# Ledger of designs, part 7: VH-VL binders against AP-3 complex subunit mu (apm3)

Target 1, 249 residues: AP-3 complex subunit mu (apm3), of Schizosaccharomyces pombe (o94669r175to423)
Amino acid sequence: TNEFFIHVLERVSAVYQPNGKLAFGTVKSDMECKCQISGMPLLLLSLRPGTKLGNVRFHQSVNLKRWKQHPDQIEFIPPDGKFTLASFQTDFATQKSLPVVVEAKNKLDGRFEVRIRNTGKKSVENLKILITIPQALKSVTVTEGNYIFRASKYTHMEEGILEWSVKKLAWTSPALVLTGFLAPLKKDANSTEESSSYSKLEHLDLQYKLQGSTLHNFKVESLKMLNHPDKKSYKGVKHTIIAQNVSFR

## First folded at step 12 (VH-VL; from c54 with light chain W32D)

Design c61
Fold by OpenDDE, fold request of step 13:
Structure c61 (fold): chain C 249 residues (1-249), chain A 121 residues (1-121), chain B 105 residues (1-105)
Amino acid sequence: as target 1 above (249 residues)
Amino acid sequence: EVQLVQSGAEVKKPGATVKISCKVSGYTFTDYYIHWVQQAPGKGLEWMGRINPYSGGTYYNQKFKDKATITADKSTDTAYMELSSLRSEDTAVYFCATEIGYFWRDAFDIWGQGTLVTVSS
Amino acid sequence: DIQMTQSPSSVSASVGDRVTITCKASQGIDSDVAWYQQKPGKAPKLLIYAASSLQSGVPSRFSGSGSGTDFTLTISSLQPEDFATYYCQQYEDYTFGGGTKVEIK
């Protein structure tokens, strides 16, 4: 075969405020490639003019001299099979917004509710909601998906992480809801504290994949084989956004 | 729409007792704390105490622990604050407030209109 | 008991001015701070919660910052309707700051 594949992975880490506004975030991008070209091809990857790769790390095969002269061009002799051509970083503040929104509520009777909604135009995959549970969990119900509670190593408080998993959240789907009930705190009989028997949630993390989307509008203009200009090896660019550490505090 | 509606202004003599009310509407009364705040004329805000309408549990500012008694009636969605042994220094506007909204917020986002209590001989 | 020291007690400013109000807690209180606006004869209105979260419906010219013991409310460009008294509050034991009256210069 004479094919070359590029998969751009954008990994997002972000912190959101309670009002849903972004506090800070970072996007780490990897250009994952697969070379199925016979021989020893000399490839030139041309990016959109003006493209800047911040804090970029290149594969050892990349001609750095050429790149320094032409930052939107990456010349290299690929190894066979899969490899990472380049890794670079960008601030999230300059990027597009993420499609999954989260709302959480706490009630005085120990109830808590987490609502998630896909506001985008594409489905998100492998959605995981990690909820830090501050005390013993009594019960949980979800509209879709599954949940697992993992107790902390500090079992004396029976706190832990509640993981809510949804295989696929379509953009047409109504909001999904997790409802949980906390068990009341075991108060010492001699305690004079008149505090609530229920603690508020303190932390929530999101993980998911979004296929076919890009945050930084990364664009490959062309891929050429310089030593064999008559051969075409470019099969397009696949994009995936990976929310791996999107937290609400 | 969520709103807290307080009872009307009161005029009392020194030594008297007054009980003001705060009626809640627009949400489940037992879901959130009800707080009381004092504001003397021309002065700042001072937190007095709170009640958990679900459990009935109360928590007071030490300054007001012997002055104010906070209660809640689930049947009428109404919180009360009783002020005893009134003195001229108790002349103030009293507000009730609640904290509702998304996530684990800590803020009084809904307030009553306030109740003026005047203590004069 | 946690004390909230608010400063200044009053500020004279003009429309368009940048106004900054600070509150200092007597001990660390993370980000559990809210800011309120109060006009004469009215109840306080929530502006900022969780130190830096803008309340829904509040103009973006209002912003909050800070953590630990030092917190700040900023009005980037003072508008005529912003002349009022402002209060900070911490939510460990609900203490208010002393208030800051923003007056017309």
Scores: ipSAE 0.746, ipTM 0.874, lowest interface PAE 0.6, mean pLDDT 92
Fold by ESMFold2, fold request of step 13:
Structure c61 (fold): chain C 249 residues (1-249), chain A 121 residues (1-121), chain B 105 residues (1-105)
Amino acid sequence: as target 1 above (249 residues)
Amino acid sequence: EVQLVQSGAEVKKPGATVKISCKVSGYTFTDYYIHWVQQAPGKGLEWMGRINPYSGGTYYNQKFKDKATITADKSTDTAYMELSSLRSEDTAVYFCATEIGYFWRDAFDIWGQGTLVTVSS
Amino acid sequence: DIQMTQSPSSVSASVGDRVTITCKASQGIDSDVAWYQQKPGKAPKLLIYAASSLQSGVPSRFSGSGSGTDFTLTISSLQPEDFATYYCQQYEDYTFGGGTKVEIK
C-alpha cells in the first residue's frame, strides 16, 4: 500500500484549577509512526512554521543536519512498520484546555459530592478519580462506573483512597456524580465540645485518556516523498492526550 | 441559583431587641455554615459568628457573644440573628453569608443583601 | 486573634491605572486568604480565594498573590465599575482587613 500513519501522544502531569485552567505542569510527547510505504521512501515531514521541540530525541534515520537548519522539518527514511520518530517536550497551548471539569464539596452532615463533566467535543476514556478519605467511609453511590475503597493498612482510622473508575465519558453525557457518606468519629460520652464529627476532604486526582485533542502548539502540516516527487502517499495524523497525574488547587 | 434573602430594615430604640432573618434557597439548608457579619457606618466588615444548621452548633466572635444569638430553623430554611439590649453603637448593616464546602477553598461564597438596623433615641 | 493589616486605607486612581492593595497577617496562614469587592449599598462579592484563584465570572484584570503572611490584590487596568472598597479575609478565625477604598482621581 502507500500509507503513513502518525500518532502524537501527549503525556500530562499537571496541577489544574477546577475549571480546567492550567496552573503548572509538564507535557512529554512521542511521535509514533507506522510505515506502509513500499521501497525506501525519503520522507520530509513539515511542522507548523517556527515550531521548536524541547529536549528532542529522534529516530536514528533522521537527517539531523536538515533539522538543525530548519527545526520545523524532519527528513528521514522510515523502517517498515511501527517505530518512534521523535520524543520531545512541548509547551502548553494557551488556546486549549483539558475538558474534564470537577466540582467537589463537603457537607456538614458528613456527605461529600464529586461532580465530573466533559466540556469537550470528544469522549474521555479510562477516567479514574482518586479521592483521599480521612476517616471511615459509610457508603458510596455513583451515577455511572465502579468504585473501590483501598484502606490504608498502616492505620487504625480506616482512612484510605476511594478510586472511582469510568470506562468512557461521552461528550453528550450529563455530569457524573459520586456521593459518599463518612462514618462519624466517635465522641467521648462526657464531652461537651462543639466539634464536627466529620473531617474535610481536600484531595482529588484524575487520570484519563482523551482522543483527538492536543495541548501542544505544533501541528503536522505535510508529508512529502522526496525521492519520488511525482508519487503521492496518504497520511493519517492522530492525537491522544494521556492525563497521568492531574490534581487541582 | 443560591440566594440568601434577609428581612427588611429596622428602626429601634435603645434597650430593644431585634431579630434578623436570612432565608436560604438553591441548596439544602443544612449543608453549609451560615455566617453573620457586621458593618458599622463608615466602618469595615467584622465577623460575628456562625451556625452549623445541621447540628445547631454555634461559634461566636468573643466581642459579640453577649450581644448576638444565632439560631436556625430547619423547617423554614431560615437562619436568625437576635441582637439584644440595643445601643447606638449597634447601628449597622448586618449581612448573612454562606460558606460552601469546596475541597480546595475557604470563602464566603454567597451573601445576603444586608439588613440595616438603626438604634436611635 | 489573627490580625489582618490592610494598606492603603484609600487610593485615588484614574481609569486604566494599575492598583495594588496589600494585606499582612500577624502569623502565617499559608494561602488561606479571600478578597472581596463591595460597592456602596451592596453586599460584598467574592473575587479571589486561596490567595490567587479567581472566582468564576471575575474579570482577568483582577489577580491575587502571596503566601504565609503577605498578600496582594492587583487590578491591572482599572475600569469604571472597579471603584469600590476591597477587603481581605483570613479563614482561621475569619478576621477581615480594614478595607481599601478605591476612588476616582
Scores: ipSAE 0.535, ipTM 0.820, lowest interface PAE 1.6, mean pLDDT 86
Fold by OpenDDE, look of step 12:
Structure c61 (fold): chain C 249 residues (1-249), chain A 121 residues (1-121), chain B 105 residues (1-105)
Amino acid sequence: as target 1 above (249 residues)
Amino acid sequence: EVQLVQSGAEVKKPGATVKISCKVSGYTFTDYYIHWVQQAPGKGLEWMGRINPYSGGTYYNQKFKDKATITADKSTDTAYMELSSLRSEDTAVYFCATEIGYFWRDAFDIWGQGTLVTVSS
Amino acid sequence: DIQMTQSPSSVSASVGDRVTITCKASQGIDSDVAWYQQKPGKAPKLLIYAASSLQSGVPSRFSGSGSGTDFTLTISSLQPEDFATYYCQQYEDYTFGGGTKVEIK
């Protein structure tokens, strides 16, 4: 069996504006490989022409000389089994949106609403929304998934994190909604003329996994065995986006 | 769909009192703040104060604390601003506004059409 | 009280021009700044919120930037309908800038 598998894992960190527009983001990518080729194959992996890998780190088996001459070609003698061929990082600031959109609203009666929507054509898996709660939480309702609230008591205020978990958000699914109610705060009679009983939400963190998509339009064009042109090599390429530390501020 | 409709223009004498209304439609009246903004003829915008229609709580610009009284009627989805001891300097267009956008917003998304108050002898 | 110093007070420009308006806060206010457009006889219209977030329905030629004390509204290519007065505002105590009138050159 002469098989070679590549799994490109893209880990995304981003900061979003309240309207869902990207302010800043970073993608850390790993090319995870599995080699099941007999003998000592000399492999040439060709990427889409013009591909630029930022801050790339290669496996020790990679011919760096060839890479310098041809930055879209990775020549290497793979070890048997699983290994990371390359790791690279790219910063982005102009991307319109990620596959999941989050919206949130505060109301004056202590009610807040968080809405998540799949904007792509693929299902998103293992979504987690971490909501920083500025005061005591009275109740929570979700259209789908589960939630856990972890609160910490301070002198006169409670701070906590509300975790909303959704196993799968299908692209055909309507928006999912979390509704929460904050408990009233004790009135500071001496500070302001306004009787404000409720604080606003200020921070959300979104985490999820999306398979079969790439943010960098990363494409493997070919995989060739240079020292044995007569041997067929089989390749499988998978792509996964892992969103983490996606902050809305 | 969301609209703030204000009462019509007013002409008053110095020393008089005027009460302007702002009727809200298109959303739940008690969900968001109502703000009032003054604009003197040919001048810029100046924030006067706000009301929490749910609690009735108010917060004023110190400049207008003794001039303006802001109230809200939940039964009619209407906010009011009363201006007392009117002077020529109070001649201006007054706007009501609300913020109904994303939860980080404190900007004014929707505005009334404005109400002209003229104070003349 | 936080003061917002807006500049310039007026600017003459032509269609297609890049127009930049600045607003300086007397103290740090993070990104809690909005920009409004007002035409004669009309209510102000929200353009930008949170310093750089474009309001829904607003053309992309409008953009906001800045944090802390210095904020900027930019019109990348001025259109005929953009001749108006623009105002900045901070959220902490809702102070407006003095306004900038964009006039036809």
Scores: ipSAE 0.377, ipTM 0.723, lowest interface PAE 1.4, mean pLDDT 87
Fold by OpenDDE, look of step 13:
Structure c61 (fold): chain C 249 residues (1-249), chain A 121 residues (1-121), chain B 105 residues (1-105)
Amino acid sequence: as target 1 above (249 residues)
Amino acid sequence: EVQLVQSGAEVKKPGATVKISCKVSGYTFTDYYIHWVQQAPGKGLEWMGRINPYSGGTYYNQKFKDKATITADKSTDTAYMELSSLRSEDTAVYFCATEIGYFWRDAFDIWGQGTLVTVSS
Amino acid sequence: DIQMTQSPSSVSASVGDRVTITCKASQGIDSDVAWYQQKPGKAPKLLIYAASSLQSGVPSRFSGSGSGTDFTLTISSLQPEDFATYYCQQYEDYTFGGGTKVEIK
C-alpha cells in the first residue's frame, strides 16, 4: 500500500463581545498525517505560495534547512503510520468568521431564550452550547437535541452550567431555540429600590466540529515523492475546524 | 408589531399633577423594562427612570426622583408616569421606551410617540 | 453620574459628505453605548447599540466605533433623510449626550 493522508485540524478559541465582534481569538492547527508508503519515501509537501506558518513546530523528520529557504515547502521522510507533521498557531482575527451564531434573550420574569443558527454552507457536528446559569433553573425546553444541567461543584450554589447538545446542525436548518426559566432569587438585599429578581445570562460557550472547511485558507498544492516521482501516493487533504472555546459574553 | 402608544398632550397649571400613560402592544408587557425620557423644547434627551413591569420595581434618575412616579398596570399593559408639583420647567415632551433585543442591550429599541406636557399660568 | 460629552453640537454638511460625531464618557463604560437619530416632532430611533452594532433596518452607511471613553458615530455618505439630531447614550446610568444637529449646508 502506497498511501499518504493529511488531515489539517484547526482548533479555534475565541471570545465575542455582545455586539458580535471578535474580541480575541487564536487558531491552533495541526497537520496530522498517515503514511502507508513502503520504503523510505522522500516527500515534498508544497503549500500555497506565500503561506506562512506562525510559531510552527515540525516533526523531527522535516528538513528545516529547506523550509527556511522555502517556507511554503515541507520536505520530509515520514515515519510509518500516524504522525503530526506540523503544528502552528495563528491569530483568529485574520481569519474567516465562524459559521455558528448564538443569540440570547433575557426577560424580566426569569425566562430566557438562546438561539443558535448555522450561517455557513456546511453542517456542523457535535454542537454543544454551554450556558452559565446564574441561579436555580426551573425548566428548559429545546427545539432539538438534548440538555443537561450541572450544578457548580465549586460554589455549592444553585448556579451551574446548562449544556445543550445537538448532534448535527445542518446549514439548511432553521434556528434552534432553547428556552429556560430561572427560579426567583431570594431577596436578601434590601439596599436598592429595584431588586433584580433574576440574574441575566451573560456567558455562553460554543463547541462544534466543521468538516471540509478551513479558517486559514490553508491549501496544499501538492505532495510529491522526490525519489519516486512516478508514484502517486497522495490521497488528498482533509480539513476540520474544531471550535473548542468560543465564548459569547 | 410592537408599539408603545402614549396618551395625548396635557396642559396644566403650575402646582398641578399630571399622569401620562404608555400602552404596550405586540409583546408581553412584563418582559422588558419601560423607561421614561424627558425632552424640553429645543433641548436634548434626559433619562428619567424605569420600571420593571413584572415586579413593579422602579429606578429613577436622582434629578427626577421627587418629580416623577412611575407605575405599571399589568391588567392593561400600561405604564404610567405621574409628574407632581408641575412647574414651567417641566414643560416638555415625555417619551416612554423599552429595551428589546438579543443579549442584554440597555439601548431603547422601541419608543412611544411622545406626550407633550405644557405647564403655563 | 457618568457624563456624556457629545461633539459637535451642530454640523453643516452636504449630501454625500462623511459626517463624524463623537461622544466622550467621563469614565470608562466599555462598549455600552447607543446612538439615536431624532427628527423633529418624532421619537428617537435607535441606530447603533453596543458601540458598534447596527440596529436592524438601519442603513449600512451608519457605523459606530469606540470603547472605554471615546465613541464615534459615522455616516459614511450623508443622505437627504439623514438630516436630523443624533444622540449618544451610555447604559450604566442611561445618560444621553447633548446631541448633534446635522444640518444641510
Scores: ipSAE 0.381, ipTM 0.731, lowest interface PAE 1.3, mean pLDDT 89

Design c61
Fold by ESMFold2, look of step 13:
Structure c61 (fold): chain C 249 residues (1-249), chain A 121 residues (1-121), chain B 105 residues (1-105)
Amino acid sequence: as target 1 above (249 residues)
Amino acid sequence: EVQLVQSGAEVKKPGATVKISCKVSGYTFTDYYIHWVQQAPGKGLEWMGRINPYSGGTYYNQKFKDKATITADKSTDTAYMELSSLRSEDTAVYFCATEIGYFWRDAFDIWGQGTLVTVSS
Amino acid sequence: DIQMTQSPSSVSASVGDRVTITCKASQGIDSDVAWYQQKPGKAPKLLIYAASSLQSGVPSRFSGSGSGTDFTLTISSLQPEDFATYYCQQYEDYTFGGGTKVEIK
């Protein structure tokens, strides 16, 4: 087939303010490749000029001398089939926001509500929402997906975690909603009778996958075969964002 | 559109009672606390108390415990504050405010426009 | 209750100046602090919540910082429309600071 595929996986950990502004974040990236080119091609992968890869680890086939002289160029002889060309870290590009937005509210009757929307133009996949619950739950309903509650049964004072899983959140979907009801706490002598029955929920984390989008500050510009410059080869580049730990404060 | 609309200005004589209303629209009335805040002429803000409109439970600043009575009417989505035994030092603007229960946010998010109560001797 | 000591009581400043207002709580309150702006004859307006988080629609020249007992509100470049009185408030028992009147020269 004489084709070379590059899949850039960006694994993201970030903290957002509720208004969608990034507080801080990191991106750990892998370039996963699949070589379907016959022979022993000498390839030159060119990135956007001026690109620098942080804490990079290369596949053993990479010409390190060339990379040190030209940090936006990667020269290598790929093995057949699948391999990891590079693993690296980049700073989170604050101008590129993640598309999942959250509205989360406590109510005085012990109800809480989490609303999730996709503001982008591509579907979000494998969405998991983790909510820290400091007291027992009475009930949970969701408009879509499944949930699992892991109660604090095995250690004193450990909080429970409610995990809400949604396979796909399309950008055309209405907001998805989880509604939960807390079971009242037993009366504490240090609290008012009515307002002390329910703790304020404050902790929520997200995990998900987003195909066809990138948060990093680089682009694959070209892939050339140096030892056969007249031979045509096809490159395919895919980007996937894996949000591993996205929280709000 | 969340909105708190208060009753109009009042002029009262010493010893009288006044009842200020705060009508809520744009959210379910019983979901969130309603707070009351006093501002005497030329002075700062002073928190007076709150009500849980779901339960009717109240909590007062000790300074105002014997002066103010806070109530809520679920049928009209309206909170009330009654001030009794009015004196000239009770002359102030009185605000209502709601505290929306966001996970990571503590604040009086939405305020009424204020109600001036004037007590003339 | 928890006292909030706000200083200064007033500030006279020029357009473009940096203005810093402080509040000190009488005991630790984590980040349970809000800041409000009040213009004459108007209701207070929320600027900052959770000590440092900017309310939607508030200009980015406003910022908040601090945790525990010491908190600040900063206006990085004072504008004519920033003439107002500013209040901190802690949320454990809802006490306001005494206020800071900012006057534009």
Scores: ipSAE 0.502, ipTM 0.791, lowest interface PAE 1.6, mean pLDDT 86
Fold by ESMFold2, fold request of step 13:
Structure c61 (fold): chain C 249 residues (1-249), chain A 121 residues (1-121), chain B 105 residues (1-105)
Amino acid sequence: as target 1 above (249 residues)
Amino acid sequence: EVQLVQSGAEVKKPGATVKISCKVSGYTFTDYYIHWVQQAPGKGLEWMGRINPYSGGTYYNQKFKDKATITADKSTDTAYMELSSLRSEDTAVYFCATEIGYFWRDAFDIWGQGTLVTVSS
Amino acid sequence: DIQMTQSPSSVSASVGDRVTITCKASQGIDSDVAWYQQKPGKAPKLLIYAASSLQSGVPSRFSGSGSGTDFTLTISSLQPEDFATYYCQQYEDYTFGGGTKVEIK
């Protein structure tokens, strides 16, 4: 009774340079709400002053005239239960680093190693490491978690994606290691003696979830009920970052 | 710590042969390429060739193909470069360097200290 | 062979100066360029890889840029320890530029 919940979801795709600097990234955000306030409340949601929502799409109940005059204020009459209040894009705050760092090396005997650490102060959940494998994969070992190889259906059946899954990577955890071995390529008549039997692995993507963290300078400041100004309501706000694709080039 | 330690300076007469060693420590010798680079006195760097210590396969700069022979000995974790038919213009410092196989970069990451070869009568 | 034309061959500069060194490849090489620093009597030291990525432990006053054929190393505020010779290198067939000696003015 008399409660309103806001879950801010930030969905991130980013590409980092080899030196760890951000090359580019996008953040697509949603305000997912659940209304448990009785009656037909007229709500005013205030964001941190100066907040700008890029390319925003609002729920049909939002007073667009108010928002145009005060872009950090959202006035609406919520439907009962779950709904999406807003969907928008924000600039990536380049000063905030994503916490999962990777070291990845090829060896001349067809071995490769991927080492992963959490440099943040919060646990990383549902970590997936996607490694593009351009030739037959001989074997894989991991220090933690599970792996699966998904062959490409529309290319050479030996090519595919090696998926390494880790349920939780605590900020106090030691580095985790995946070691793999490629099967050698067969040389053809056009090959020189210097041709390698192993292609260089160059592509690795991360996916994961962070609770209680933000990549944008975004904050819900207050929620007020305008049609009952003396009535107070409970507000619950949480933030989740979903790293959909984080790659290195 | 990765380290490449080269053999000491050599003084040779024209027509002689010299064999320079490059001993690897701090990683598995067969993991990464070993490159060789010439630097003549007061001059720039010039790439000579590389070896794959795992397979023994080599690739040479055409300029040095008849001058240099690059080999590797897995039992001692040591790469070698032999220079034949030495001439005065072969007087130079010779470096070995390793290329670590990072997914996202190519570079000569670690270098030996260099070996001065002096060819004089 | 891909040639790397490095300029200037020498520059005299003072501490605090901004120094720019250029390499031009004879054909397109994407971003396959590294930059090295070499002090007299020493082995070269890697500064920049992939045209613009700074090696760990290298001061942030060093930066690299470029793609295709034209590449630049910049030292934003020259320090006493930066007086050295600098080389670019491309990774298609490993050729180096001719070098640029940075000297005290």
Scores: ipSAE 0.568, ipTM 0.831, lowest interface PAE 1.4, mean pLDDT 86

